# Designs tried in a protein design chat: VH-VL binders against ADP-ribosylation factor GTPase-activating protein AGD1 (AGD1). Part 27

Target 1, 225 residues: ADP-ribosylation factor GTPase-activating protein AGD1 (AGD1), of Arabidopsis thaliana (Mouse-ear cress) (q9fit8r1to225)
Amino acid sequence: MHFAKLDDSPMFRQQMQSMEESAELLRLRCLRFYKGCRKYTEGLGEGYDADIGFVNALESFGGGHNDPVCVAFGGPVMTKFTIALREIGTYKEVLRSQVEHMLSDRLLQFVNGDVHEVKEARKRFDKATITYDQAREKYLSLRKSTRLDVAATIEEDLHSARTTFEQARFHLVSALSNAESKKRFEFLEAVSGTMDAHLRFFKQGYELLHQMEPFINQVLAYAHQ
Below, E stands for the ipSAE of ESMFold2; O stands for the ipSAE of ESMFold2 at other seeds; V2 stands for 0.75 times the mean of E and O plus 0.25 times the DockQ between their complexes.

## First folded at step 13 (VH-VL; framework fv_bepranemab)

Design t1 (from q5 with heavy chain T56V; at its last look DockQ between E and O 0.67; V2 from the best seeds 0.00; counts 0 for: pae O 3.2 > 2)
Fold by ESMFold2, look of step 13:
Structure t1 (fold): chain C 225 residues (1-225), chain A 119 residues (1-119), chain B 112 residues (1-112)
Amino acid sequence: as target 1 above (225 residues)
Amino acid sequence: EVQLQESGPGLVKPSETLSLTCTVSGGSISDYYIHWIRQPPGKGLEWMGTIYTSGVTNYNTAVQSRVTISVDTSKNQFSLKLSSVTAADTAVYYCARHETDSSGAFDIWGQGTMVTVSS
Amino acid sequence: DIVMTQTPLSLSVTPGQPASISCRSSQSLLYRYGKTYLEWYLQKPGQSPQLLIYKVSNRFSGVPDRFSGSGSGTDFTLKISRVEAEDVGVYYCMQYIELPYTFGQGTKLEIK
């Protein structure tokens, strides 16, 4: 993004206004996306809670190591299954945390941080503009008969107002530039990162259960005797 | 030094999309606001829209629902797309640049390209 | 929209004689800091428009000093002190202080 030729012209201000409108439209879309992410991560958390409940029920069904059913069909089977299911639950919690930090938090930072800074910078710019306009009017109304100390104060006020105005203008440009750069790169990275997090989640789950597959098949074969 | 040249099809059918390019030579495309202005045969000039150095755009309200202006920095080109065209869109289309406040709004113009909308 | 109204719409001038073109805007074109953003363009026959005057009275690079612009608020004038054959074409005034940017209807200058 490039802000060449930063003269305060009608076209420069029209550019700034268009950038502000673009940032606000993106903020609204980010809010919707954030709500979807929050609901998804809540679902993962609820799924984890359900997984733990299922594992506890499975352990209770087996009655521990002294249950005749567990002894007859192998107490270690229940232990292996419950350990595997708990590990899958930890993978799910890692996924939930990754989605929250990679995507949800970034969406919220854009909404509450970056766009908020644009709005605050606009407010400061508007106030500085009014002050500068008023200082210019006082300066332009100076007469040759004006007291020297009054004229010096008006000139000092004009210089100060102009400096504050230019600082506020540049700060608004900086805030807009920051928000615009988020549109180009950060959200693509965040979405790609959540896709990678899902890939790793399913890969870990597959590898865990793949190691269990020969044992599962052996127990099933025994049950068909 | 800087030159602008419009290019595109001279004939477009009604309801289709008009697509034009503006190629910049002798200067950096990142330094200019680029404008599209059209002129129906025998008539006056109508500003269609502007793309700024930041990449954001503003469009004339009369065509805002149908127009898109964009930039391709790898090709040193700007483009204009106007959808759902009618015979009223028949015109010479110009691109023009703005560099600084002290150079005027449209200080360099392309030669223009005629687009006719007809069955 | 700011409407730009030019008078006359057509003007026939003997070479060497002065010419004057008026442009009125529907709203003041006065902008911040005392600046007024009114521009004049010339479109010679078969050519693209070219910038003549920016910010009411500033001649663009290469424009002869026989062209001058004046005015304030809503009323603006382009003057040509001695019309030459190369000045033939259509003259447009234009504003860009508000969107959409708008042109006058044009004033066709011909040699008598």
Scores: ipSAE 0.628, ipTM 0.873, lowest interface PAE 1.5, mean pLDDT 87
Fold by ESMFold2 at other seeds, look of step 13:
Structure t1 (fold): chain C 225 residues (1-225), chain A 119 residues (1-119), chain B 112 residues (1-112)
Amino acid sequence: as target 1 above (225 residues)
Amino acid sequence: EVQLQESGPGLVKPSETLSLTCTVSGGSISDYYIHWIRQPPGKGLEWMGTIYTSGVTNYNTAVQSRVTISVDTSKNQFSLKLSSVTAADTAVYYCARHETDSSGAFDIWGQGTMVTVSS
Amino acid sequence: DIVMTQTPLSLSVTPGQPASISCRSSQSLLYRYGKTYLEWYLQKPGQSPQLLIYKVSNRFSGVPDRFSGSGSGTDFTLKISRVEAEDVGVYYCMQYIELPYTFGQGTKLEIK
């Protein structure tokens, strides 16, 4: 937004109100998105717990390095499989953490910080408007017969109220500009970063399992002879 | 000097969407509000809506369910879309500028484009 | 919605004679800080509207001094001190103090 020329016109106030309503609608969508992100990261955490449980069961099924069942299933190779599966679980925890930091935290900052600041700036603007309106009415009611010291006080109060009003107006515009900037730039970056985190997660998992391919083939060959 | 030029189809069938473009030349679009105003044949002027420099809009409640105004800053263009048109939407459509300062006024109008809604 | 009512809806005047057009709003157009957001437009035959007067009485650049605006509150007047042939067209008043922005129904000015 460009604020080099600002006029407190009906159109300006209607623009500001529309921007405030747009920010509130986005806040509601951010809250819903945040809840979805929380459910997703909780699911990843539960998935990690399930991964560990699966690996523990697989290790127990093998019965240890000297167990005849362990030898029958290719023993030392099975240990490599369980180690790889645990590492994949660790990659899932990294993904969970990345989604939380890249997306969930940014959604909360918008809701609790940026939109909250817009609401506080509006409250200060409304208060300053009332004070300025009252000071202006007192000034307009001055008569030629009014004592000079009383008139001077009323004029100084008007000047002070006008200054406070213009500062509050500028602050409201600045808060709205900040929220609008976040809408356009920061969310696109956060979503893109989340997608990249998923890409890295799947690539790491694939590469680790691909390293297991010779051992998979070794076990399959043993099972078929 | 800033100039506005409307463009779009002159004939639209009932129930379809009217789509118009307002192209700005001779200046940037960042310092203005752009409005769409229409004039049915032989009748007066009706304000349809405003788009602000941020891209936020206000619409006349009479048409707000059917109207969309947008901006493409890379092309210096504003767009009007009006869905589900009827013969009552036959009009000359204007885009107009309003400046943002205390001396602001609706000082620049496009030449207008006639849109007829007919079978 | 603020209704803007113009009278008369049609005028026929002899060149060189004055003309007066009235515009009444259904609500006061006085806004904060003493400002009144009322404009007058002329739409010449076959042309788009052109701004004549803004904020009640301020003549837009290039508008002849025979055009003047006055009024306050809900009652506004456009005067042409000496009508010329080029003044033919439809005159509109308009408010933008609140949404939706509204125009008067127009006053057609013709030469006798």
Scores: ipSAE 0.453, ipTM 0.793, lowest interface PAE 3.2, mean pLDDT 86
ESMFold2 (binder alone), look of step 13: mean pLDDT 89; pTM 0.921

Design t2 (from q5 with heavy chain S54A; at its last look DockQ between E and O 0.61; V2 from the best seeds 0.00; counts 0 for: pae O 2.7 > 2)
Fold by ESMFold2 at other seeds, look of step 13:
Structure t2 (fold): chain C 225 residues (1-225), chain A 119 residues (1-119), chain B 112 residues (1-112)
Amino acid sequence: as target 1 above (225 residues)
Amino acid sequence: EVQLQESGPGLVKPSETLSLTCTVSGGSISDYYIHWIRQPPGKGLEWMGTIYTAGTTNYNTAVQSRVTISVDTSKNQFSLKLSSVTAADTAVYYCARHETDSSGAFDIWGQGTMVTVSS
Amino acid sequence: DIVMTQTPLSLSVTPGQPASISCRSSQSLLYRYGKTYLEWYLQKPGQSPQLLIYKVSNRFSGVPDRFSGSGSGTDFTLKISRVEAEDVGVYYCMQYIELPYTFGQGTKLEIK
C-alpha cells in the first residue's frame, strides 16, 4: 500500500489530494501520448497502403517473362524483390497492431478508466464524509431525555454512516494505489514492449533484404554494362 | 532505534543546485514520511516539503518551483534538491520523520547540515 | 497560510520558577472529530528541535511532567512548572492542519 497509515489526519488527506493531482497531470501527459500514438499508427497504415501500391506498380512494370522489360531487369530477381516487399508490409501491419494493443490501448485505459475511477472514488468519499459529519452532529445533539426509539435510530444511522465512510476511504486509497502502480510499472512495460516490437520489425526486414544482397549486386552489375 | 543523518556540501555557489541526502538508519523508510525543514542563521524554522512512502510530495509554495524531494528505498535515503540558489537559501537544513499516527509531526530530527550559498 | 504568533518572544526565568509561553493561530486548528493538531518543540542551543507536546496536551515520550500544554481553537499555552537549567533554548509551536506547515517565530527561554 502507498500509505503508511489510514488515519484520517490532515496529512493523510493532503497525501490523497497530492496523489490525485499527480494522477491528473499524468492523465494529461497520457492523452497527449495517446494522440501521438494514434497518428503514428495511422501513418503505419497509410505506409502499408503505399507499399502495396509501389509493389503493384513494380510488378506491372516487370510484366511477363516474354516482355522485353522483364528480360532487361532480370524478371526472377524482380519477383523475389516484390515478394520481400509484400512480406515487409505484412511485418509493418503486425507492428501497427502491436503498438495499438500494447501502448495505445493502455494509455486510453489509464485516461478513461483508472483516473476516472479515482475521481469517482473521491466523489463517493466526499459524500460519505458529509453524511458521517451530519450523522455525528445529530448524535452529539442527543440528550438523556431523548426518546429511546429516536436515540436508537440516530445511533444506528451513525454506525451506518461511519461504516460507509471507512469503506469509501479504503476504496479511494485503493484506486490511488492502483493508479500509482500503473504509473510506475505498466507504462514502462508497455513502452519496453513497443521498443521490442520495433526491434523485431527492423530485424526481420533487414534479414529479408540481406538475403537479396547477391541479387542486388547482380542487377547493379548488369546496369553498368 | 531510528536515526536520521543529513549529508551534502557545506558550500554551494549562487545559481547552482543544492543537493542534500537524508539517510535513515535503524529502521525501514516505508513506514513513515520525511519532511525537509530549514533554519536561516539566527531565524526561525521553515517547512520546505514532505515526501510520503510512495514518493508523492507536497511542497511549500514559496520554494515549489525550485525544490524536488525524492526517495531511494533501496538505499534507505531521501534527497532534497533546490535549484537556482541565492544567499537567501543559506540555512541549516534538517530532515525529520513523522509516523502519520497521532504521536506528533516531527518526533525524530536529523542533526542538521549547514549550507552556505556564496561565491 | 496560517500565521502562528508566539508571546513572549523572550523570557528570563529564575530556576525553580514557572514559565508560560503563548501561541495564537490566525485560524482555528480544530480538525475533524475534535482533534487539534498543535505541537510544541524545544531547540536547545546548538541542537536540532525536539518534540515536547503533540496534539495540544500530550507529552512526547521521555518529556518531563513539568511540561504541560493546553488550549483550544486559536489559543494555546505551554507551561513549565519548575524551570531547570536544561530547559534553556527556543520554543516553537507548529501546526500541520493546512499547507504550508508553519511554525511560530520562537520564544527564547533564558536562566536568570
Scores: ipSAE 0.489, ipTM 0.811, lowest interface PAE 2.7, mean pLDDT 86
Fold by ESMFold2, look of step 13:
Structure t2 (fold): chain C 225 residues (1-225), chain A 119 residues (1-119), chain B 112 residues (1-112)
Amino acid sequence: as target 1 above (225 residues)
Amino acid sequence: EVQLQESGPGLVKPSETLSLTCTVSGGSISDYYIHWIRQPPGKGLEWMGTIYTAGTTNYNTAVQSRVTISVDTSKNQFSLKLSSVTAADTAVYYCARHETDSSGAFDIWGQGTMVTVSS
Amino acid sequence: DIVMTQTPLSLSVTPGQPASISCRSSQSLLYRYGKTYLEWYLQKPGQSPQLLIYKVSNRFSGVPDRFSGSGSGTDFTLKISRVEAEDVGVYYCMQYIELPYTFGQGTKLEIK
């Protein structure tokens, strides 16, 4: 970026306004997406809790209770099923954590962090603009008869206000550029990482159940006699 | 010396999308604005929109719902897409550059390309 | 939208004589820092427009000094002190103080 070439012109200010509008529209889309992600991760958490409840019910059904249906599930059968189901629940909790870290946290950082910085940078720029405008008006009102010490103070104030204004202007451009970069790169990576997390979750679940398949088939064959 | 060259199909059918490119040669494409301006035959000039090299745009409200301006930095190209065209969109289309406030809004122009909208 | 109105819409001028084109905006073109963003463009027959004058009175690089711009607020004038054959074409004023950027309707200059 060659900020020294960016004159403060109507075109520049119109472009800044357009960038701010774009960032706000993206913030609203990110907020909506974040709320969907939050509901999803809450659902995974509730699903984990439900998995534990199901396992507990299965243990109660199959062990220590004198229900005739429980005889086929005795100690080793109950233990093998409940251990596997608890392990699957653990995979789900890992998935929940990965989605939260890779996607939900990044969406929230953009909404609460990056766009907030744009808004703060705009406030500082507006304030610096007013100060610079006032200092410039004083300078342009100088007369030949103005005392040299007063004129020197007015010129120094103008220089200081200009410096602060230019710093605020370039800071605002930097904040806007950061927000724009995030929409082009970071969100694509985050979504892709979330898909990979789902792939890993299903692979782990499949491998666990695949190892149990001979046992499941034996029990099912016995139950259908 | 920076030069601009418009290119695209000379004929477009009604309701289709007009698609043009502006190729920049003889310099870098960083830190300036590219504008699209059109001129119907025998008529005056109409500014359509602007893109800054980072990809942010401003459009004329008269065409805002139909126009998209974009940039491909790897090809040193800017593009104009205008959807749902009618005979009223028949014009010479120009791209123009703005670099610095000390020179003016449109200091370099392409040669223009004629686009006719006809069945 | 800022409407830019040019007068006259056409001129026929004997070579060597002066020409004057008026441009009036529907609102002031004065911007921050005392700058006025009014420009003049010339489109010669068969050519693209070219910048002549920016910010009311500044000649663009390579523009002959017989071209001059003046005015303030809403009223602006382009003058050619001695018209030459190469000055034939359509002259446009333009503003970019606010969106959309707008041109005048054009003034056609011909040699008589």
Scores: ipSAE 0.556, ipTM 0.838, lowest interface PAE 2.2, mean pLDDT 86
ESMFold2 (binder alone), look of step 13: mean pLDDT 90; pTM 0.930

Design t3 (from q5 with light chain L99I; at its last look DockQ between E and O 0.71; V2 from the best seeds 0.66)
Fold by ESMFold2 at other seeds, look of step 13:
Structure t3 (fold): chain C 225 residues (1-225), chain A 119 residues (1-119), chain B 112 residues (1-112)
Amino acid sequence: as target 1 above (225 residues)
Amino acid sequence: EVQLQESGPGLVKPSETLSLTCTVSGGSISDYYIHWIRQPPGKGLEWMGTIYTSGTTNYNTAVQSRVTISVDTSKNQFSLKLSSVTAADTAVYYCARHETDSSGAFDIWGQGTMVTVSS
Amino acid sequence: DIVMTQTPLSLSVTPGQPASISCRSSQSLLYRYGKTYLEWYLQKPGQSPQLLIYKVSNRFSGVPDRFSGSGSGTDFTLKISRVEAEDVGVYYCMQYIEIPYTFGQGTKLEIK
């Protein structure tokens, strides 16, 4: 941890506050990005539905097996085109799913999980600070005339409060460090994975259509009769 | 031995942005908070802001809307940018460090660099 | 903002004689666990400031033992038991218990 050696100083607490503000600003950005991602994946889903509708219309236009219009050299090639178009739709659905799980899930975990944990850790730290301050005040108020059993209880309470305070402090530092590392490293990985998913989508689409070129040329030559 | 050195242009025109760097030698910046403090000629010291080891910052509210402090860990450098400058921003600018396990707030200072704001 | 007020603003001292500088804060500098984060800096002519005293009374490494700090709450004092020629400069007190960190106006020390 960057400040595991620092005592509970003004600068230590000021650093924690600065990290909490940074995490909150990033949470707001992540929420906006998540909403954009959701709109994008909804668009891909709607696009898939439209692709299926288009292919169904194309199949209906071409008629069934043995339709005279279809058999005139449109039928077998038409089937190859509709199969290819359905596969492109499938690639789009894979892309939609990949964007949702690789990017959207990470954004939501940051918003609902990681930043929430920072806020809970801060709350626990503040409570533990108050308890420790109170236990210290009681200990500093001890006198020689204090009963031995009362003094022993106050000393035990101080030790327990200090232990809980240091644990809460370490937990808050850990939660802040986790949120900081996510903003610097994990989101870059998620965005890069999303870009790779787009690359694969377009590569698969290109390779599929490239195999269709002979059949496209065949149909164009026939149409120019 | 750790040393800090400020650098940047000595003259900046009004309404422009002044840009300064603080170069750290003899140590790693990962262990330091870096502060920027300025001193107008013949006047006292004004803390402008701090950048922490996390890369997050706190600024003096008097300059908060105009100041940006950043770090480039690969170059062992910190930077200060102050936008929309006026003659009131004429000062010697210092960087100073707080080592996270040190005893004082500003235990090492740079030599300072004078920035004059004039046409 | 915590205002730091120094007195005197200027001090002229015969070499070998003592000097005393006062710093008053607009609110208590007592922090958690009984700690007080009040520091003293010296800026020699033509130089950057240097740390003298931290946490009210602790001398920074390399600072001569003729420098001492004391005080609590809102009232603090820097004392030089025997002023030397090298002590010439401007002395500042400073707090950092809250943002913004603030300095006193400075006390210029000269040799008679």
Scores: ipSAE 0.608, ipTM 0.864, lowest interface PAE 1.6, mean pLDDT 87
Fold by ESMFold2, look of step 13:
Structure t3 (fold): chain C 225 residues (1-225), chain A 119 residues (1-119), chain B 112 residues (1-112)
Amino acid sequence: as target 1 above (225 residues)
Amino acid sequence: EVQLQESGPGLVKPSETLSLTCTVSGGSISDYYIHWIRQPPGKGLEWMGTIYTSGTTNYNTAVQSRVTISVDTSKNQFSLKLSSVTAADTAVYYCARHETDSSGAFDIWGQGTMVTVSS
Amino acid sequence: DIVMTQTPLSLSVTPGQPASISCRSSQSLLYRYGKTYLEWYLQKPGQSPQLLIYKVSNRFSGVPDRFSGSGSGTDFTLKISRVEAEDVGVYYCMQYIEIPYTFGQGTKLEIK
């Protein structure tokens, strides 16, 4: 647990402030990383579009013509090549989707959700602190001659303000603890998952092209005659 | 029971980085705020910074651009690094514990380690 | 920064006699809930500082009852009712209501 002692002391508040500053610095880094991830996934999408364009051009170049180039490229072997290239494009789209889900979405949740919650909890805590301080001041200023109904109201207001303050303090502690948990657990998992997604992408591509190796050799052997 | 002990090189050359460790024995490092406090020879005490149970820190503004305090939970150790040292950084360096508001800011101190900055 | 000013800076006391050390802060050390975060430390010759008094007047565990603290706002006093040989050293006041935490200049207590 990140908060071993919860007494409202100068050092407790200084710890909270240090955690808020750390969360804000991490938010800025996450925002920059998120923008880089978006640019990367957009590039994968554009790459997919280019893959399809290349396959279409290859099919068109080889299709239905009877000159020596079209006969070599338009046969059944070349159809296997175009099918494989389309499937590699599909693997690229899967990678794009996985990076978006595993990393980009998590970064955005931290930036727009978790740190925002810390900032809102801090605002509520500051307001509750002021109200509680004011209620304490009124209570401490009570005189023995104060009317009983006025004194009872001031005492009730003090109890209510204290309760609201402790609730706000708990909420801020909870928001800060949640942000720290993201720092330790979620981001390491997300980055590792992104690396695994890349491994699977290259493995699938290799396996598919390895199946094409006999056909590649056939075309090369034919071309050397 | 709980004890703190500072260690590190006693001599550091100017412009280099001073690096010290504070080893905790007889207690759990997860329960304490740890502070670093230094004392130049014949002078008073200067608080340098605090590391909290969260692992986050606050530093004295006088040294904040040069100081880093960290924790290594696997070794039950805290560390202090102070970069770009000068003769003014010659001091005895202490680590100290804060546990609870029901006791003081620095209820347990290490024995201190002398660091001299000279050529 | 909160400046902590101690007087006197040096004090010679006959064994068995009382001693009094003053500490003034540049701003009030009153914090929330009526708590005042002023502390006193003793550094005996060749030793690390040790906590004597926290929150103005609370003796730390194991500190003899001849040590007492008092004061409020910006003015604080440490008293030793009967000075003993083991009390020699340098006494520091300290605040931690805000960063940076600051100590007084120290008061050296000697036996005459």
Scores: ipSAE 0.665, ipTM 0.886, lowest interface PAE 1.2, mean pLDDT 88
ESMFold2 (binder alone), look of step 13: mean pLDDT 89; pTM 0.928

